# Ledger of designs, part 242: VH-VL binders against NAD kinase (nadK)

Target 1, 268 residues: NAD kinase (nadK), of Syntrophomonas wolfei subsp. wolfei (q0aze0)
Amino acid sequence: MKIILVNNRFKENTEKKAQEIAGQLSALNVEVIIDNGLDEPYAGTVDFIMVLGGDGTMLRAARRYGQRAIPVLGVNMGTVGFLSNIEINELAEYLPLILREEYSLEARMMLEVAVFQQQSLLTRVFCLNELLLRSNSPRMLSFALEISGQKLEPYRGDGLIVSTTTGSTAYSLSAGGPIADPQLDAFIVTPVASHIINKRPLVVSPEREISLHLLEEREAIIGIDGQIKMDFGAENRVLIKRAPHPLLMVNLKAKPFFTSIDRSLQRQ
Key: E = the ipSAE of ESMFold2; O = the ipSAE of OpenDDE; V2 = 0.75 times the mean of E and O plus 0.25 times the DockQ between their complexes.

## First folded at step 17 (VH-VL)

Design OO20 (from LL3 with heavy chain H102F; framework fv_patritumab; at its last look DockQ between E and O 0.94; V2 from the best seeds 0.84)
Fold by OpenDDE, look of step 17:
Structure OO20 (fold): chain C 268 residues (1-268), chain A 121 residues (1-121), chain B 113 residues (1-113)
Amino acid sequence: as target 1 above (268 residues)
Amino acid sequence: QVQLQQWGAGLLKPSETLSLTCAVYGGSFSGYYWSWIRQPPGKGLEWIGEIYHEGDTNYNPSLKSRVTISVETSKNQFSLKLSSVTAADTAVYYCAREGLKFWTPYGMDVWGRGTLVTVSS
Amino acid sequence: DIEMTQSPDSLAVSLGERATINCRSSQSVLYRSYNKNYLAWYQQNPGQPPKLLIYWASTRESGVPDRFSGSGSGTDFTLTISSLQAEDVAVYYCQQYYTTPRTFGQGTKVEIK
């Protein structure tokens, strides 16, 4: 068995714990790769990914490895979030199950975000939570939203969020988006401070495609999961699709999503 | 290792339609843009167009009116049609993959061996 | 369209000497967000397809000898062969992949002096 430990290099405790766990796993004849984000994602085949930290670390791990259809376990290290399954102090208890591959998987839809320079692909990014289009100035943006070829009326506001259901409890929520069942696959399109008062969030089928472009010669930014920032101008277009592969989140411990929402949100 | 094999008629008369096919082996067809490039004898390279595995196409404006690129995903193949050929279309035609590093294009990393197409009356 | 212009058209260099090829784009091919220049260099031998040598202006493709290096940013780029070898005799092309259509330089023929 080969396992990647993903930790947060900016949190020393996660690094130390990763090394400790690596040692323990090695003693059990498990090959371990530690990914603290300094290097490129490990390109070799692996059987399991263990994320040590909070939601942010999980999001990074998802972007780095989510397309590879590898089981990913979130191990919380004292933070509040929605993406961890077990606590660090529970790892020893569940480790035998992990090694025996006795766990269930929950598929979480990811976004495939393609950024274009005119018609030329600049890059693709897979993300678990959301894409944010936002003004890079105090002025409102004017941008076009197209869903499956249907052109909506131009948006005018600070920006727009396209989120997965997983991401519904992230920035989309802060912007007034609905909380979605993580077991549901859907896009959530949430306006950010829209000039149109009645502009409501949209729940969109994952089978559809969403495209965005600016309607004016201004600079904006694209944010991915609150961690990646890209410039976005009039000559750019973004296309959002359902990622071809979901993130396979390991479920060792059942977590009641709806009963824990209030507590989790209050603690954030 | 990804390899491209291409085939098609190498001799055409003026006004005929050039037709070439490229097949992808040893790798994923999905997720990539696939391009056609041509090179007249003793001259440089000209990008003809590209197609995404889902069928989206981009063409060189200089050839757009005559070019059609299509894909057959089930066979991991994509094809080039160039209509109304003239002597000016005589060239070695290459299929190529636009490679991705971390899902970012970085150049044409895999090429077919090329197919000489001669247009002669 | 972004026009790519190489200089010189041909270059004769003695074995073991440095060969320098320049490439200029009519527009910047720098993607600022990634701080990457969408520029590639290719080597083409007679009767063969082009071979990718350098990508993102300065990164060597796998298997490419260390004597090959790329430099530059924005609109001006350079391919350098630090010590020309006999097998380096070929035509070299720069190419931008920042916008469509993809465009190539006219090529530089490198020969042994």
Scores: ipSAE 0.903, ipTM 0.961, lowest interface PAE 0.5, mean pLDDT 94
Fold by ESMFold2, look of step 17:
Structure OO20 (fold): chain C 268 residues (1-268), chain A 121 residues (1-121), chain B 113 residues (1-113)
Amino acid sequence: as target 1 above (268 residues)
Amino acid sequence: QVQLQQWGAGLLKPSETLSLTCAVYGGSFSGYYWSWIRQPPGKGLEWIGEIYHEGDTNYNPSLKSRVTISVETSKNQFSLKLSSVTAADTAVYYCAREGLKFWTPYGMDVWGRGTLVTVSS
Amino acid sequence: DIEMTQSPDSLAVSLGERATINCRSSQSVLYRSYNKNYLAWYQQNPGQPPKLLIYWASTRESGVPDRFSGSGSGTDFTLTISSLQAEDVAVYYCQQYYTTPRTFGQGTKVEIK
């Protein structure tokens, strides 16, 4: 059995704990690769991914490994979030179940984001929470949104968020989008400080294709999961689709979404 | 180990349609752009066009009126048709993958062996 | 369209000596957000398809000897073979993949003097 341990190299306690857990797993004849974010993603076959930390570390793991259909377990190390399943103190209790593969999986939709220079692909990025298009200046943006080739009236404002249902409790929520059940597959399209009154948030079928481009020359930014930043100009377009594979999140411990919404969000 | 195998008729008469097929083995067809490139004997390389696994195409403007690139995803194949050929279309034709590292383009990393197509008089 | 111009068209170099090939694009091929030039170098032996040597202007493909190096940014690029070997006799092409159509330089034939 081969496992990737994902940690955040900027938090000393996660790095030390990753080494401890790697030692324990190695003693059980489990191969361990540590991914602290410095090296390129491990390319070989693995059976399981364990994320040590909060939602930010899970977002990085999802971008790096989410399209490989590998079970991913979030292990919380102090800060309560939406994407961890067990606490670090509980790992020893659940480790036998992990090794026996006695757990269930919850599929979480991801976005496939393709950025183009006119007709030419520049890059493709996968994300778990959201794409943000925003102005990179004091001036607002004028931009076009297309959904499956259907052109909406132009948007004017600070930007737009296209999120998954998992991302509905992140930036989309702060911009006025709805909280969505993460078991649903959908896009949530949330304007950011729109100057157009009838531009309400949209909930869109995951079968749709979403396209964005600027309608006038302005400096803009595309943000991915609040962690990746890309310049975006009048010569660029971005296409957003449901990713080919969902993130497969491991469930070892019941994690109630609805009964904890208010408490979890108040801590943000 | 990704490999491309290509085939098609190598001898044509003027005004006929060139037709070549490329099959992908040992790797994923999905997620990539697939290209056709040609090289007249003793000359340089000319990109003909590309197709995404879902069917979207980009063609060289110099050839666009005569070129059709198609996919058959169920067979991991893509094909080239070039209509109304002349002696100027005599070349070695290659299929290639537009490679990705970390989901970012990095050039054509896998090539077919090439097919010499000769257009007679 | 981005035109790619190579110089020289041909180059004769003694075994063990340096070979230098230049490539100029008519427009920048730099994707600034990633600080990557979408520029590749290929080697083509007679009767063979091109083989990728260098990508992103300066990164060597797997299995390519370290005597091959690429440099440059934006519009001006260089392929260097630091110590020419007999097997390096080939035609070399630069190619941009920043825009469509994809375009190649006209090629540089490298020979032993």
Scores: ipSAE 0.714, ipTM 0.879, lowest interface PAE 1.6, mean pLDDT 91
ESMFold2 (binder alone), look of step 17: mean pLDDT 93; pTM 0.957

Design OO4 (from LL3 with light chain Y34F; framework fv_patritumab; at its last look DockQ between E and O 0.94; V2 from the best seeds 0.84)
Fold by ESMFold2, look of step 17:
Structure OO4 (fold): chain C 268 residues (1-268), chain A 121 residues (1-121), chain B 113 residues (1-113)
Amino acid sequence: as target 1 above (268 residues)
Amino acid sequence: QVQLQQWGAGLLKPSETLSLTCAVYGGSFSGYYWSWIRQPPGKGLEWIGEIYHEGDTNYNPSLKSRVTISVETSKNQFSLKLSSVTAADTAVYYCAREGLKHWTPYGMDVWGRGTLVTVSS
Amino acid sequence: DIEMTQSPDSLAVSLGERATINCRSSQSVLYRSFNKNYLAWYQQNPGQPPKLLIYWASTRESGVPDRFSGSGSGTDFTLTISSLQAEDVAVYYCQQYYTTPRTFGQGTKVEIK
């Protein structure tokens, strides 16, 4: 069995704990690859991914490994977020179940984001929470949204969020979007400070294709999961689709979404 | 490892339609742009166009009125049609994959062996 | 369209000596957000398809000897063969993939002097 152990190099406690856990797993003849964010993603075949940290570390792991259809376990090092399943002090208790593969999987939709220079692909990025288009200046944006080739009336404002249901409790919520059941597959399209009356959040089928571009030259950025930034100008376009594979989240301990929603939001 | 095999008629008369097919073996067809490039004898390389596995195309504007690139995803194939050929279209035609590293283009990393197409004068 | 201009058109170099090929684009091929130049170098031996040597201006493709190196950014790029070998006799092309249409330089023929 080979496991990737993902941590955050900027949190010294997580780095030390990751080394400790790697030693424990190695003693059980489990091969361990540590991904602390410094190196390129591990390219080889692995059986399981363990994420040590909060939701931010899980988002990075999802972007790096989510399209490989490998089980991913969130292990929180402190306060429970939306994406962790167990706490670090519970890991020893659950480790035998992990090794015996006695757990369930919960699928979480991801976005595939393709950024273009005119018609030429610059890159694809996968994200778990959201894409943000926003102004990079005090000036508002004028931009076009298309959904499966259907052109909506132009937007004017600070920007737009295209979120998964998992991301519905992140930036989309602060911008006025709905809380969505993370077991649903959908896009949530939430305007940011729209100057156009009646531009409301939209909930859109995951089979749709969403396109964004600027209608006039302005300095803008595309943000991915609040962690990646890409300059975005009048010659650029972004295309958003459901990613080919969902993130496969390991469920070892029950974490009821609806009965704990207020408690979970207080911790963000 | 990914390999490209290409075929089609090598001798044409003026005004005919050039038709070439490229098949992809040993790797994924999905997720990539697939290109056609030509090289007249003794001259440089000219990009003709590309197609995404889902069917979206980009063509060289100089050839756009005469070019059609299509996919047959069930067979892992893509094809080139160039209408109304003249002697100026005599070239070796290559198919190629636009490669990806970390989901970012990095150049054409796999090429077919080339097909010489001659248009009689 | 981004025009790609190579110099020289032809280059003769003694075995073991350095060969230098320049490539200039009419527009920047740098995507600043990733700090990557969308520029590749290819080697083409007679009767064969092009072979990718260098990508993102300076990164060697797998299996390419370390005597090949690429440098430059934005609009000005260089391919260097630090110690020319007999098997390096070929035509070399630069190519941008920042925008469509994809465009190649006209090629540089490298020969043994």
Scores: ipSAE 0.695, ipTM 0.870, lowest interface PAE 1.6, mean pLDDT 91
Fold by OpenDDE, look of step 17:
Structure OO4 (fold): chain C 268 residues (1-268), chain A 121 residues (1-121), chain B 113 residues (1-113)
Amino acid sequence: as target 1 above (268 residues)
Amino acid sequence: QVQLQQWGAGLLKPSETLSLTCAVYGGSFSGYYWSWIRQPPGKGLEWIGEIYHEGDTNYNPSLKSRVTISVETSKNQFSLKLSSVTAADTAVYYCAREGLKHWTPYGMDVWGRGTLVTVSS
Amino acid sequence: DIEMTQSPDSLAVSLGERATINCRSSQSVLYRSFNKNYLAWYQQNPGQPPKLLIYWASTRESGVPDRFSGSGSGTDFTLTISSLQAEDVAVYYCQQYYTTPRTFGQGTKVEIK
C-alpha cells in the first residue's frame, strides 16, 4: 500500500504529525509520500490520500489529486470544518480499517474551471468548493452569465460565485447562497452584492455549462476555493463544468450533516 | 508514451477536399486540444486549427471557411478536412497534441510524422 | 493575430561556439497571473516533425540537453545553444500559444560554419 499524507507546511503541528504518522505507516510496511504543498503533486500511483488539517488543506488536496480517483480521508487537526471525517486522535483506531480498505466512499462533485484568453485555453482548474468572479476595484462589475447557451440578463455587482453543493457552506453561504445537501450534485450560482435586488441564487443542473465574461474593459479576478487568484479581464472567458471525476471522500464515520451544520457554522 | 499516427490521401487535384486522420495511442485522448499544422515545402509552420476532445474547435481565420476538424472519441481519432484545395495547399500536414502541465498548455509536445499532400492538376 | 518574428533567418556557427536566435512577438504573451510566457521553441530536422525544446520561454522539455536554454519575457525571447554540436543543425521555430490562432516564427536555419 502507498499513501500520500497531505499537510499544511504553514502549520507546524500538521508537519510534525505527518512525520510521525509516516513513521508509523512505514513500520507497517506502507510506503508514504508527504505532500506539504511545497513541491509538485506526486505523480506516481497511490492507493490512499490522508489529509491532515482543515478544510483548506482538503481543498488543496482535492485540486492536486482529485482527478486521480484516489480515496481521500480528511483528518481534522483540531479545526472546525465540513470536509474532515475523523479526528487526529481517532486515527489510531481507524488505521486498521484504512489498511484493510474497509471504508465507504462518498463521491463529491468538483468543478472544472477553464480560463481562456479569447478562445485560447490558459489553464484548467478542478476545485471542490467554488469559483469566484470579483471586481478588482471598488467599482461594480458588469458581466455576462450564460447557462447552456442561454444568455441571462447582464449581471451588475461585486461579483458572482459558482459553487458545488460541497461549497455551499463556504463562501457561497456568506454571500447568501443556500445550504445544499452534499449528496446532491448541482451548481449553485450566487450573486455577490448585485445592484439588482431580485437577483437570487440559482441552483443549476450539473449537466449544464456555465460561462462568464466581462461586458466592459475592467479588471477583475477569478478566485478558486479562496486559495488561487487569477487576473480576469475583458479578453478572458471562463467556462465552468462538472469535473469528469468526483472527489472520492473516505467515510469512516457517519457525519450527520444537517444536525451538525449549526454547530459547525457557529464555530467558523 | 503517447504516439500519433496519421494517414490520408497524399495526392489531390484542385478543388478536391483534403482528408486526413490522426489516431492517438498510448495515452489519454480526453482533456487535450488536438491540432493540425501544415508546412509547405521549404517554408515555415502554419497552424490550421484545433479540436478539444469534446468537439469544440478553433480555426485559423485564414483557413476557417474551408477547414473542418472533427473528432471520433470512441476511436481516439480526430480528422482534418480542407475543401477546395489549390496548389497553395501543398504541404506536409502534421497532427499534434497541445500538452498540459498541471492542466496548463505548454506547447505541442507530441507530433505525428506528417503527411505530404500534393495538389497538382 | 500575434505575429512572431525571428532573427536571423539563418545562422552559421562554428562547432563548440554559441548560437543565439531571437524571437519577437507583436504583443505580450505573458500571463501575469502565472508569471509564465506562453512561448515555445521547436527544433526541426529535415524530414521530421518539429520537436518541442523549450516551453514557457525558459523551461527545457524532458530529454533536451542543457546546452539549450530559453530566456526572455513579454515580447522578446532568445534561444541559446551554448556550444553548438553537429546534431544541432536544424531549423528552429518559436511559437506563441497565448492566443488563437497559434502562430510560429518564420524559422531560423542553424548551420555549421
Scores: ipSAE 0.909, ipTM 0.965, lowest interface PAE 0.5, mean pLDDT 94
ESMFold2 (binder alone), look of step 17: mean pLDDT 94; pTM 0.958

Design OO5 (from LL3 with light chain Y34F T100V; framework fv_patritumab; at its last look DockQ between E and O 0.93; V2 from the best seeds 0.82)
Fold by OpenDDE, look of step 17:
Structure OO5 (fold): chain C 268 residues (1-268), chain A 121 residues (1-121), chain B 113 residues (1-113)
Amino acid sequence: as target 1 above (268 residues)
Amino acid sequence: QVQLQQWGAGLLKPSETLSLTCAVYGGSFSGYYWSWIRQPPGKGLEWIGEIYHEGDTNYNPSLKSRVTISVETSKNQFSLKLSSVTAADTAVYYCAREGLKHWTPYGMDVWGRGTLVTVSS
Amino acid sequence: DIEMTQSPDSLAVSLGERATINCRSSQSVLYRSFNKNYLAWYQQNPGQPPKLLIYWASTRESGVPDRFSGSGSGTDFTLTISSLQAEDVAVYYCQQYYTVPRTFGQGTKVEIK
């Protein structure tokens, strides 16, 4: 068995724990790769990914490895979030199950975000939570939203969020988006401070495609999961689709999403 | 290792339609843009167009009216059609992959061997 | 369209000497967000397809000898062969992949002096 331990290099406790766990796994004849985000993602084949930290670390791990159809376990290091399944102090208890591959998997839809310079692809990003289009100035943006070829009325406001259901409890929520069942696949399109009061969040089928572009010569930014920032101008276009592969999240413990959501939200 | 194999008729008469096919082996067809490039004898390279595995196409404006690029995903193949050929279309035609580093294009990293197409009356 | 212009059209260099090829784009091919220039260099031998040498202006493709190097940013780029070898005799092309259509320089023929 080969396992990647994903930790946060800026969190010393996660680094130390990663080394400790690596030693334990090695003693069990498990090959371990530690990914603290400093280097490029490990390109070799692996059987399991263990994420040590909080939601941010999970989001990074999802972007780095989510397209490889590898089970990903979130191990909470004492933070509050929605993406961890077990606590670090529970790892010893569940380690035998992990090694025997006795766990369930929950598929979480990811976004495929393509950013274009005119018609030329600049890059693609796969993300678990959301894409944010936001003004890079105190001035409102004017931008076009197209869903499956249907052009909506121009948006005017600070920006727009396109989120997965997983991401519904992230920035989309702060912007007034609905909380979605993470077992549901859907896009959530949430306006950010629209000047049009009646602009409501949209719940969109994952089978549709979402396109964004600016309607004026303005500077904006694209944000991915709150961790990646890209410049976005009038000559750029974003195309958002459902990622071809979901993130396979390991479920060792049943987590009652709706009964625990209030507690989680209050602690954030 | 990814390899491209291409084939098609190498001799055409004016006004005929050039038809070439490129097949991808040893790698994923999905996720990439696939391009056609041509090179007249003794001259430089001209990008003809590209197709994404889902079928989205971009064409060189200079050839757009005559070019059609299509994809057959089930066969990991994509094809080029160039209508109303003239002597000016005589060239070696290459298929190529636009490679990705972390999902970011970085150049044409895999090329077919090329197919000489001669247009002569 | 972004026009690519190489200089010189041909270059004769003695074995072991430095060869320098310049490439200019009509507009910047720098994506500032990534701090990457969408510029590639290719080597083409007679009867063969082009081979990718350098990408993102300055990164060598796998397997490319270290005598090849790329530099520059924005609109001005340079391919350098620090010590010309016999097998380096070829035509070299720069190419931008920042916008559609993709465009190539006219090529530079490198020969042994």
Scores: ipSAE 0.908, ipTM 0.964, lowest interface PAE 0.5, mean pLDDT 94
Fold by ESMFold2, look of step 17:
Structure OO5 (fold): chain C 268 residues (1-268), chain A 121 residues (1-121), chain B 113 residues (1-113)
Amino acid sequence: as target 1 above (268 residues)
Amino acid sequence: QVQLQQWGAGLLKPSETLSLTCAVYGGSFSGYYWSWIRQPPGKGLEWIGEIYHEGDTNYNPSLKSRVTISVETSKNQFSLKLSSVTAADTAVYYCAREGLKHWTPYGMDVWGRGTLVTVSS
Amino acid sequence: DIEMTQSPDSLAVSLGERATINCRSSQSVLYRSFNKNYLAWYQQNPGQPPKLLIYWASTRESGVPDRFSGSGSGTDFTLTISSLQAEDVAVYYCQQYYTVPRTFGQGTKVEIK
């Protein structure tokens, strides 16, 4: 069995704890790869991924490994978020179940984001929460949105968020989007400070393809999960689809979404 | 180790349609653009076009009116048709993969061995 | 379309000496956000398909000898073979993949003097 431990190298308690857990697993003849964010993602075969930290560390793990259909467990190291399942002090209790593969999985839809220079692919990224298109100047953007080839009336404003249901409690919520059940597959399209009053958030089938491009030359940025930024100009286009594979989140301990909404949002 | 195997008829008469197929082995077909490139004897390389595994195409404008590239994803194959051929279409035809590192293009990293297609004068 | 112009068309170099091939694009092939030039170099040995040598202008593909190096940015690029070997007798092509159509330089034939 081979396990990746994902942590944030700039948080000493996660680095030390990752080494301790790696030692424990090695004593059980489990091969351990530590991904602290410094190196390229591990390319070999892996059976399980353990994320030590908060939602930000989970977002990075999802981006790096989510398309491999590998079980991913979020282990909380302090502040409770939306994406952890167990606490670090409970790990020893649950470790036998992990090693025996006695757990259930919850699928979480991801976005596939492709950025183009005209018709030429520049890069592709995957994300768990959202893509943000925003102005990078005091001036508003004028941009076009297409959904499966259907052209909507032009947008004017600060930008647009295309979110998963998992991302509905992140930046989309602050921009006026709905809280969505993360067990649903959908896009949530939320305008940011729209100058056009008839532009409301849209909930869109995950089978749709979403396209964005600017209608005027402006300084804009595409943001991915609040962690990756890319310049976006008049010669660029972005296409957004449901990613081929969902993130497979491990459930060892019940974490009821609806009864915990206010508490979880307070912690973010 | 990704490998490309290509085949098709190598001798054509003027006005016929060139038809070549390329099969992908030892790796993923999905997620990539797949290209056709040709090289007349003693000459340089000319990009013909590309296709995404889901069917989107880009063609060289100089050939667009005569070119069709298609995919059969269930077989990990893509094909080239070039209609109304003349002696000027005599070339070695290559299939190639547009490579990705961290989902970012980095050039054509895998090539087929080439197929010589001769169009009689 | 982005035109790719190589110089020289042909180059004769003594074994063990340096070979230098230039490539110029009619427009920039630099993606500023990643600071990457979408420019590749290929080697084509007689009777064989092209082989990728250098990508993103300066990064060697796996298995390519250290004597091959690439440099340049934007519109002006150079392939250098620091010490020519007998097996390096080939035609070399630059190619941009920043936009479509993809375009190649006309090629540079490298020979031993």
Scores: ipSAE 0.668, ipTM 0.864, lowest interface PAE 1.8, mean pLDDT 90
ESMFold2 (binder alone), look of step 17: mean pLDDT 93; pTM 0.957

